VH-VL binders against Small ribosomal subunit protein bS1c (rps1). Designs and how they scored, part 41

Target 1, 263 residues: Small ribosomal subunit protein bS1c (rps1), of Porphyra purpurea (Red seaweed) (Ulva purpurea) (p51345)
Amino acid sequence: MTKNNESFTHRNFAAVLQKYKYDLNLGDIVAGTIFSFELNGVLVDIGTPVSAYLPIQEVSSNQELNNFNSLNINDTREFFLLDYNVESRQLILSIRRLEYIRAWKRIRQLLAEDSLLDVRIKGFNKGGMIVNLEGISGFVPNSHLNNFSKNTSSTNKFIKLKLLNVEEKSNNLILSHRRALIAQASSNLIVGNIIEGVINQITPYGLFIKAGNLKGLVHISEINVKQVERIPSQFKIGDTIKAVIIHVDKKQGRLSLSMKHLK
Key: E = the ipSAE of ESMFold2; O = the ipSAE of OpenDDE; V2 = 0.75 times the mean of E and O plus 0.25 times the DockQ between their complexes.

## First folded at step 23 (VH-VL; framework fv_masavibart)

Design g1 (from f5 with light chain D54S R96S; at its last look DockQ between E and O 0.56; V2 from the best seeds 0.00; counts 0 for: pae E 8.3 > 2)
Fold by ESMFold2, look of step 23:
Structure g1 (fold): chain C 263 residues (1-263), chain A 124 residues (1-124), chain B 110 residues (1-110)
Amino acid sequence: as target 1 above (263 residues)
Amino acid sequence: QVQLVESGGGVVQPGRSLRLSCAASGFTFSEYAMYWVRQAPGKGLEWVALIWYDGDYKYYADSVKGRFTISRDNSKNTLYLQMNSLRTEDTAVYYCAKDFYYDFWDNPGAFDIWGQGTLVTVSS
Amino acid sequence: QSALTQPASVSGSPGQSITISCTGTSSDVGDYRYVSWYQQHPGKAPKLMIYDVSDRPSGVSNRFSGSKSGNTASLTISGLQSEDEADYYCSSYTDSSYWVFGGGTKLTVL
């Protein structure tokens, strides 16, 4: 699909099909039977007098799968009606576009269901982890990886994630390991229970605590700070502390802790 | 498209009030800490205020504490700065800024998206 | 009025490499503070160039690099170009305030 030059092609398409009394529009999903291979594409019978053609580049969204090996003469399947080529007088079909539409429908459903997913790791960048979900690249920000080690040996392995945000137009697929970890542990994360952890980060607004693969925050308002001392003089990274769970935010995957409520 | 647009700047007399707004689009506003940063004419950048993603915690530079109030409305994707008891030294371009990290809660961030700024001039 | 000290100006010729320093205490630039760098052209909003001491956001040229040694963070610009002429600011948390910027460095390309 190209922008700004496509609108007049759609009008040409409508005029052609009206001549032949078919109710067929660009963007339709049509059934077709493969009947011939050509050098750079496949001829498909969709039940119209107008010729239909699937270019090799429209076979798959994965460039390595743009070949004819998965296609056979007389196979019947669905195609996306992509365009009309006025020079060749052919309807142009796409499997690639159909796969894309169906993948995003599944992704939106998985987000709505708040599903716990096993997702393939593709690699890492400085901002986080790159994954593959339903053939679409996704991203897990560093803040949502908790204590997971960013190690290239993890490539092609699977990780438990939840969808955090999706936007098809911007191709924005964001996932969270932190939210998945909280969901898996939720039966054991009870407000009022004591958790023991190691301080792994000190900030002006509190202490971040590592408890296994979970990460929690003791906000400064939940610390009994002596009047003479400040947080950095009372605590250091690596210290073991005990804290009470005061809130579990499942949506954001956050564990809020307090040191004020201990015996 | 991630975008921040400030509004509400203008010329006011000392002692008066202004309210700045920052409209956010293209990202999940309710998941980010937000900032106000100002720049007096010919001067450097000065952090003014910060508000946590859900509005629970607000922090201010000493120069504005007690006079300015940061707030947010996550249902409208809008950040606000209420500026009371304005002084001539508050004259600046005011920027809103988004935390770089997807979730400020875990990490001190960086300011990755800035608005174009709105000019506040305080003069008699 | 900044707790982070930057030189007021620096200059270089096209193609040269230059370094801008940002010096503070261990609580500002030291062992557990994050440092970020911003570029600002006249009349424009700042642009994030480096975060977490040395990392580049997507879309920032690899000519820009960051490092930290002791209490000093550095922004290095290699292959200097005329469009690099701008003000540059470092930023971090401090003990006395939540966010602070350095005083800024004006880069002049000769």
Scores: ipSAE 0.012, ipTM 0.480, lowest interface PAE 8.3, mean pLDDT 81
Fold by OpenDDE, look of step 23:
Structure g1 (fold): chain C 263 residues (1-263), chain A 124 residues (1-124), chain B 110 residues (1-110)
Amino acid sequence: as target 1 above (263 residues)
Amino acid sequence: QVQLVESGGGVVQPGRSLRLSCAASGFTFSEYAMYWVRQAPGKGLEWVALIWYDGDYKYYADSVKGRFTISRDNSKNTLYLQMNSLRTEDTAVYYCAKDFYYDFWDNPGAFDIWGQGTLVTVSS
Amino acid sequence: QSALTQPASVSGSPGQSITISCTGTSSDVGDYRYVSWYQQHPGKAPKLMIYDVSDRPSGVSNRFSGSKSGNTASLTISGLQSEDEADYYCSSYTDSSYWVFGGGTKLTVL
C-alpha cells in the first residue's frame, strides 16, 4: 500500500472541495488528462480548479515500471484519487492503487471460479515457490508442490496452479500445484480404482506414494500390518505398491489410498 | 500476526467436565494440524492431542484417551478440547499449538506457534 | 508414554558453548527427522527453536543449532548469553502416531 506523507490531510481536502463545490471524494476514480511532465511526476487535468498530480512512485504497482515511459501528454485515463497535499495544494493521484484494486478484483473472481491458472514462477525459497498472479506475489508451499523439483531454470516460466487461499488485507496469495494436478487428472481418479505407484516417503502416519505426477497418502490405518506395527520395517522407499483410491479431495488436492481394500 | 488464544480454563472438581477453546487468527486455520499440550505446575511439557487439518484423524496421549476429545471448527477458526472425567493429575496449563507445516500431508512439523495457555485446576 | 531422556540441568558461562542431549529410541528420534526443540522462560509459553532436527525458524538466533546421531538428538547453543537461561525441551513424533516430549533441561548461565 502507498505510504502516505504526513502532508496529506483528509480534512484539508474536504475544505478545498467545499470551496470549489466539487463532489469528489478521496478514493474516487476520476478521469484525467496528462498535460505536463515534472521532475518527479505529472500534472493531470481532472476538470477541477485544483491541480492534480501523479507522483512517479504511483505510476505502477511494479516498482520497475515507475517511470514516465508509459505516459504521454494529452493521454486521458483513469486515476485513483489518493490524497490531497496541503503544501503543494494538489490532489494526489495514483495508477498504482487502481492496478492494485483491479488485481484483487480479478483474483477474487478467479478464486470464485476455481479455475486452473497459468502462473509465472518468480523464484524459490526454503518454504516453497514464489509466484506472481495479476501483479500480486503469491506463494506455493512445499507441501503443495508435490514432487516438483525446485530449479532456478524454472524461473519466469509458467506453471498450472490453483488458488488455495487469498488474503487481501495482508496481500497474500497461497496457491497449490497439488490441487492443479488433481484437477487435471480428475477424470482418471475414480474411487475404487487401483493405482500403482512408488513409495517416495515413509512417515509414522503413513506412506506417500508417487503415481506419475500425483502424490497419494496411504494412512497407517489403511495398511494391513501383520505383526509389526512399524511401517518402516515393512516398507522401503522405492517399493512399488498397488493401492485403492478411497477418497479424492479436489478442494485440497489430496488423494487418499488404501492397501486394505486390495483384493 | 499469527495468534492463538486459549480460553475455558478454571477450577473444577474431580469427575467433572470442562471444555477448552482456542481461537486462531493470522493464518489459514483449516490448513494446519493443531495440538493441545499441557504443563503441570512445576513440571515438563506433555503432549495431549493432535487433530489433522480436516479433522479426519485424531490422536491422544494414553493418559487422556477415552476422556478427552479434540475437535475443531474450521469455519470459526477454533480448536476445542472436551475434557471429561477430570482427574487431579489433569491439573495443568493447557496450551494450544499450531503445526509448522501446511497440512499434515507433507510432513509433521513442530509446534511453531503457541498460545499463552489456560489454567485448569482439578481439586476437591 | 515414555518421555525422551534429557539431562535435568546444564550450565555454562557467557560466551561458552553448551549442548543438550535428547535420547529416544528407533521408534522416535532414531528413524525420523521430526525432532524439535523448545525454549521456555519462566511463566511463558514455549518457543520453537529448532525443527526437523536442525532447521531454525525465522527469527531464531543462529547460535542455536540442532543435530542427530543414532537415537540421540542434540541442541547446541553457542556464544551463551544470559537471556538463554531457560528450560529446554526436545520433542519427537513417534511411529505410534503421537508426539513425545523430553523431560526438559534447565540451562543456567553462570
Scores: ipSAE 0.576, ipTM 0.787, lowest interface PAE 1.1, mean pLDDT 89
ESMFold2 (binder alone), look of step 23: mean pLDDT 89; pTM 0.931

Design g2 (from g1 with heavy chain A33G F100L; at its last look DockQ between E and O 0.55; V2 from the best seeds 0.00; counts 0 for: pae E 5.2 > 2)
Fold by ESMFold2, look of step 23:
Structure g2 (fold): chain C 263 residues (1-263), chain A 124 residues (1-124), chain B 110 residues (1-110)
Amino acid sequence: as target 1 above (263 residues)
Amino acid sequence: QVQLVESGGGVVQPGRSLRLSCAASGFTFSEYGMYWVRQAPGKGLEWVALIWYDGDYKYYADSVKGRFTISRDNSKNTLYLQMNSLRTEDTAVYYCAKDLYYDFWDNPGAFDIWGQGTLVTVSS
Amino acid sequence: QSALTQPASVSGSPGQSITISCTGTSSDVGDYRYVSWYQQHPGKAPKLMIYDVSDRPSGVSNRFSGSKSGNTASLTISGLQSEDEADYYCSSYTDSSYWVFGGGTKLTVL
């Protein structure tokens, strides 16, 4: 059990500010003008009699940019109301927190628009690829990398992705190359068209087919007009096959194929 | 915390039906494949069925094919097993399990997290 | 079904290392890339100990290790402790078979 002194203090002073007709709450975004540099921060005029201060560590989410070089006296810009210092009676501002808020607002817009994104590769782990989007760390599962080769020389290069799942509270940002590839190829992926590819993986439930950078599935129910119980032994990894496109699932980035009615 | 809770077990006569449920929490249910695995009293584990993350594909052990149906309702975070034409050999503790990997697409997984099981007894 | 063969029981003393084998019963099915191992205490649900032959989930002790040679996968438990007394199952998901479990191995800690 802990006593939350910080939260209690913020709520107390927020109520006081509201009472005196300054409609300011911690968490607000306000406009302000920089008017003085101090040792470890800058003073900002936000149009109230309450003093406002931007600490140097709150200038940017990028640690290398936490300096005064990007700030000038008389600059007007927006700030996040981070905290209130009771001892100095100063509002504490943040640009860093504002950048975070705007990054997540942009991410939610990109998800709603179903946007095709260029995203920077940060690295790889056993489960997939680590990326940065709007300064937020994201993950591409192996199943969503398709034929993309995991190569350390790809670090800091860009890859086409779509957002798959986001949750801001947990900083959970899941992306898909598979879905992006399907979206890019969508005008060429017509149900009924024949596609040629190489068997890349054989499973009890079907054949995974590599066609360029696309991957499709011939489900076991689609191998023969007659229902088969097991994948026929004549199919081997590396074999070239032809299949008909029967479904393009843009949401999941899945390409479904059939061999049932090939001539 | 990932949690799976089975329910719907009980005592039934041969030839009757029973429906099991598995309530899931602590993970995005619609992104993971799900399993049923059973264990007869004093015996080993037997895989029963699997269902893909979106419900599109379902697979069954030969011992239950045609009699059991796996299904899921992703809006309710619930996995189901409909068991018809029950036999005495179906007597077991039935576990639901979550697959280890994000979807089944191109990487077989493992039985990552298990429920505590529900007992089904088929006897006359 | 018992497409995977495990010894019925094994035993060891505290501090020793012990190995449980899991051998495929069909010479036509040799790819055990998908081998996983499960620990089950009496009255409890199984717990995943090893996946993909040799990988350990977070929170599983590094005393547990997995390996494969030919048609046989192995679970090795080093520094045996009384809490390791349980049933152990291997499982495989192969190119031609859906999931199958071994018959199980009862580990007794002397």
Scores: ipSAE 0.145, ipTM 0.622, lowest interface PAE 5.2, mean pLDDT 83
Fold by OpenDDE, look of step 23:
Structure g2 (fold): chain C 263 residues (1-263), chain A 124 residues (1-124), chain B 110 residues (1-110)
Amino acid sequence: as target 1 above (263 residues)
Amino acid sequence: QVQLVESGGGVVQPGRSLRLSCAASGFTFSEYGMYWVRQAPGKGLEWVALIWYDGDYKYYADSVKGRFTISRDNSKNTLYLQMNSLRTEDTAVYYCAKDLYYDFWDNPGAFDIWGQGTLVTVSS
Amino acid sequence: QSALTQPASVSGSPGQSITISCTGTSSDVGDYRYVSWYQQHPGKAPKLMIYDVSDRPSGVSNRFSGSKSGNTASLTISGLQSEDEADYYCSSYTDSSYWVFGGGTKLTVL
């Protein structure tokens, strides 16, 4: 709806409310009772002289659930006051919007708690893993999947994740398997301890070590590199190495290791 | 939409200092490595500096080492380049760029998003 | 810091395929997958065309492809169009923990 259309709808709504002396506003959550089924929606009594209408498209945030199967005559529930239809002179309600609001409320709470989450895997793309949390689509970047093997058989299964970033305006969730793994292993990850792992990636800036399901980085600054030899010539993928834990970043799910501190 | 906007360029005399800024929007700034790349007039691209997403590691081209400092304020979504002891050969358009991959810790990627650049002219 | 080696210029006719080479050492192009290609039109910022040797960002035409053999990376542009006329730069991360660019190649569409 163009800004002009929105303004018009709001004005008309205000006029109707004024006429009947009701203190309702678009965006309110209202209680209502379903009293009739229509072809494309349901009529809802919200205690106003103006009839309220729930379109079938507003029944659920899940498009597959946009049907009347979950609705019954005389059911009383909460609705989001979405709009006012001037033509039909009906208040337009939404359950979909209400679900959305509540989902994000929960997500914000989960973010604040920074808890381990069971999240449903929806699929994979080139960039990472697609997941669903509280009905909201989320994404786990490859960089945060560690050694997780992408396979279609994992679809619809649950995985332990932690929230990394949330952006309600863009309806975007970024989650991390790496953070979850670090959190789960936190009690065993003590700075100063020696860890053994296998080199699974060699980069110009360091060695990535696989220790169980954990991924650690030995930065080049933490390697005794001979002046004449670079990292690729000194190490091979598959080599087993020992390193000292020098830093555990729970926030980012990073495990920093050092080969210089080995005695 | 991801956007980078450089500022702070201008004309300065040799030996002077200048500070460039790069304002980032449209992505989680704190999760990406950032770069400065420059291009002298009529010349090719030259990598200047790299800073990891958390600022823990910084790398510089030999040509600017000891004179330039890359930094970032993740709370302000801003990348900086402090340029000291400027030389005539530092004259260039300076671009800020975003790393391709989420979290530089795992993989360096490429310069996937560029600003429009800011011109720095060092002349007597 | 040694630059990667590119031809100064290449040319082709519309519809043809052209290849731009980028030669480095084992310390950059040779041992790592961190090779990228950039297109730059006059007066514009560079645009990422290829990353990780052969991957394309979203929105980049499939006419652009990348490959690597030994210490040489290559950018191939098939079905050459007038809009492809630009400067092209290769880049690689190095053992010295820095990025290096090629000298750039000017592509002319005849």
Scores: ipSAE 0.412, ipTM 0.737, lowest interface PAE 1.8, mean pLDDT 89
ESMFold2 (binder alone), look of step 23: mean pLDDT 90; pTM 0.936

Design g3 (from f5 with heavy chain N107H; at its last look DockQ between E and O 0.45; V2 from the best seeds 0.00; counts 0 for: pae E 4.5 > 2)
Fold by ESMFold2, look of step 23:
Structure g3 (fold): chain C 263 residues (1-263), chain A 124 residues (1-124), chain B 110 residues (1-110)
Amino acid sequence: as target 1 above (263 residues)
Amino acid sequence: QVQLVESGGGVVQPGRSLRLSCAASGFTFSEYAMYWVRQAPGKGLEWVALIWYDGDYKYYADSVKGRFTISRDNSKNTLYLQMNSLRTEDTAVYYCAKDFYYDFWDHPGAFDIWGQGTLVTVSS
Amino acid sequence: QSALTQPASVSGSPGQSITISCTGTSSDVGDYRYVSWYQQHPGKAPKLMIYDVDDRPSGVSNRFSGSKSGNTASLTISGLQSEDEADYYCSSYTDRSYWVFGGGTKLTVL
């Protein structure tokens, strides 16, 4: 055992618990019972002789729930072992940290399973739509809204989404309506089938076609050899065209079409 | 932080070739379209080429079509420009740029983050 | 020769507002076309100042604003400062054409 109480915080924590013959580590999740309200937090019985304390600031990620009214004496629940305060000789607990860990664990699981989500719309900016998933703010880029109409009447309504990209370090959560729509329609989207749709955008690299709620791209290379470098002037927004499905990118939610595969 | 670093510029004679590289970091390279843009000394900006996030589609300015080839290696986070049959009018600083939007599909792009540029001089 | 026409130069005094225009055809700068603006100081790479006609990237001063009317897009710089002295380029694409830049405008702060 060290004579210097400040020699490496983890070593000091381990030494205290080994002295009392408990094998607990910082970062563990423990069960405990709230038994006393204090000035700036609550005391929790976790089954050790060392005092365990939950500061009021560690109750929730929602600051309005950081008060004693959100807690009940004799509640038994799980806590995160955040730290050990050498001066007060207390284990410091957190529910806020536990909520964060569990939210991101669920988000990673949802991404890995490619889950179809029904998510509440919180608002819009010029770049897209803002949503909330598991208490984490998420974003749907305009290109992934599939011409979903952005208006205030949509706020608090639900939209079908799939997770597209996540990065926990930056709290970056990107979702896609386009990918969700493709997934819902996938049994009817067969490569080689002909679809009919309406041109709703013309770009230098191709035509975007709307067929129901789906959007597909006829790339300029799929229109005609003589016209590969430029969209022919006879195509106008609002024109109905037929095209063959040549690729369905379920990962990015893209539907690729061709006019060269028609007779 | 997002960073783009060009390399491979130099002095060459007309009719020769050069290959430029652009090393990317600080973002998920494989999710973004990439551009080459050039600027002749004392002149304005000229768009050169575009490549989609997965490399399937490529688009070129008329001034370089048939001579230049854009490509990418998403496993190395690197964008390339193969410049063949170089002419004196190809003399410029060549910049790589990242598209502003998460992908490049149904929304027009913008040149978000630019590299510092690499100088290509074509002279006899 | 560019499809987008900008004035060659513009000048203003510190504290004034100035506007740089970018004019094309309806297929270049029309109602459903998006315009972006770039600032370039001598010897440096361009910097994105405005995207989607009137949106400002994070970190760009609110003194910079964009607008579009008919076939003309405009970049307005209010509260002109000496560091605003630079070249400014607009860029767009059309429904039938390639990505293009305007010829550039040299802004001089007097």
Scores: ipSAE 0.132, ipTM 0.601, lowest interface PAE 4.5, mean pLDDT 83
Fold by OpenDDE, look of step 23:
Structure g3 (fold): chain C 263 residues (1-263), chain A 124 residues (1-124), chain B 110 residues (1-110)
Amino acid sequence: as target 1 above (263 residues)
Amino acid sequence: QVQLVESGGGVVQPGRSLRLSCAASGFTFSEYAMYWVRQAPGKGLEWVALIWYDGDYKYYADSVKGRFTISRDNSKNTLYLQMNSLRTEDTAVYYCAKDFYYDFWDHPGAFDIWGQGTLVTVSS
Amino acid sequence: QSALTQPASVSGSPGQSITISCTGTSSDVGDYRYVSWYQQHPGKAPKLMIYDVDDRPSGVSNRFSGSKSGNTASLTISGLQSEDEADYYCSSYTDRSYWVFGGGTKLTVL
């Protein structure tokens, strides 16, 4: 809506409210009773002389659920006061917006609690995993998927994840499988303990070790390498190695390992 | 909107020190490795330094090793480059850059976002 | 510090396809998928065009593509446009745990 349209709508709405001496504002949550079905929406009694209208597009945040199947005549429920239609002289309501507000409220709470979440897998792209949490689309970057195999057969299944970043303004959720795995295994991850794993990735800066479902890094500084030899010449993918846990970063889901501290 | 803004550049004499800053916004700064890259006037790009997301690991080009120090304050979303013992050959536009991937821990990325750069001129 | 090798200049006519090569040692380019390409217009900061050899960031034209064979990475620009005239740099993460740039290639659109 252009700034001009918003201004016009607000003015008209205010005028209508003043006329009927109601203290309602756009953005309010109001109770209403559905009393009639129309072709493209439902009429709702919200206690004002002006009828309220719920468009079918505003029934759900999920477009597939934008139908009248969940609505009945005489149902009383909460609605978000979205707009005022000057032409029809109706208040426009939204359940979709209300669901959105509540979803983010829940997400903020979940973030604060830093809980392990069951999240539905929606699909995959080149960058990572697409998921859904509380009706909001989220994303798990490849760097946070650990050893998870991107398989279409996993679609619509649930996966344990933790929130990494939340940005409501951009409607963006970033989640981490890596964090979840570390969290789940945290009681068994003790600094100083020896862990055995298989080299699954060799980089210029270190060795990535797969230990079960966990991924650990042996940084080059934690490897006894001869000054003249590079890491790739000393190790091979598939090699089994032992390393000492030197750091567990639960916040980032990172396991740091050392081969220097092996006794 | 992801943005990087460099500051601290200027004219300085050889042997002196200068500190550059890079203010980051529009992304979770603490999740990304950061870089300094410089470009001498009319010359190509030269990588200067890398710092991991948590600041635990720092890497330098041989040309600046021992003289320059890269650091970061994640609470302030700011990247720094302390330049000591400056030389005439250090004259360049200095860019800060963000790594492409969320976590350098898993995958080294690329220089995803660049600042507009700050000019450092070392002259007698 | 080893630099990647690029041609100093390349040229093409509008609508043509051109390729810029970037050659390093096996440790620089051959064994790793950490090659990126940057476009730089005069007086501007570099822009990421290709990363991980052949991946393209969102917002970058599909006219830009990357590939690698042996120790040589290549940037291909198809359907050359006047706006493509710029300097192009390749970069790679090396087995010595540092980044290197190519010397840059000046692309002229004729």
Scores: ipSAE 0.644, ipTM 0.828, lowest interface PAE 1.0, mean pLDDT 90
ESMFold2 (binder alone), look of step 23: mean pLDDT 90; pTM 0.937

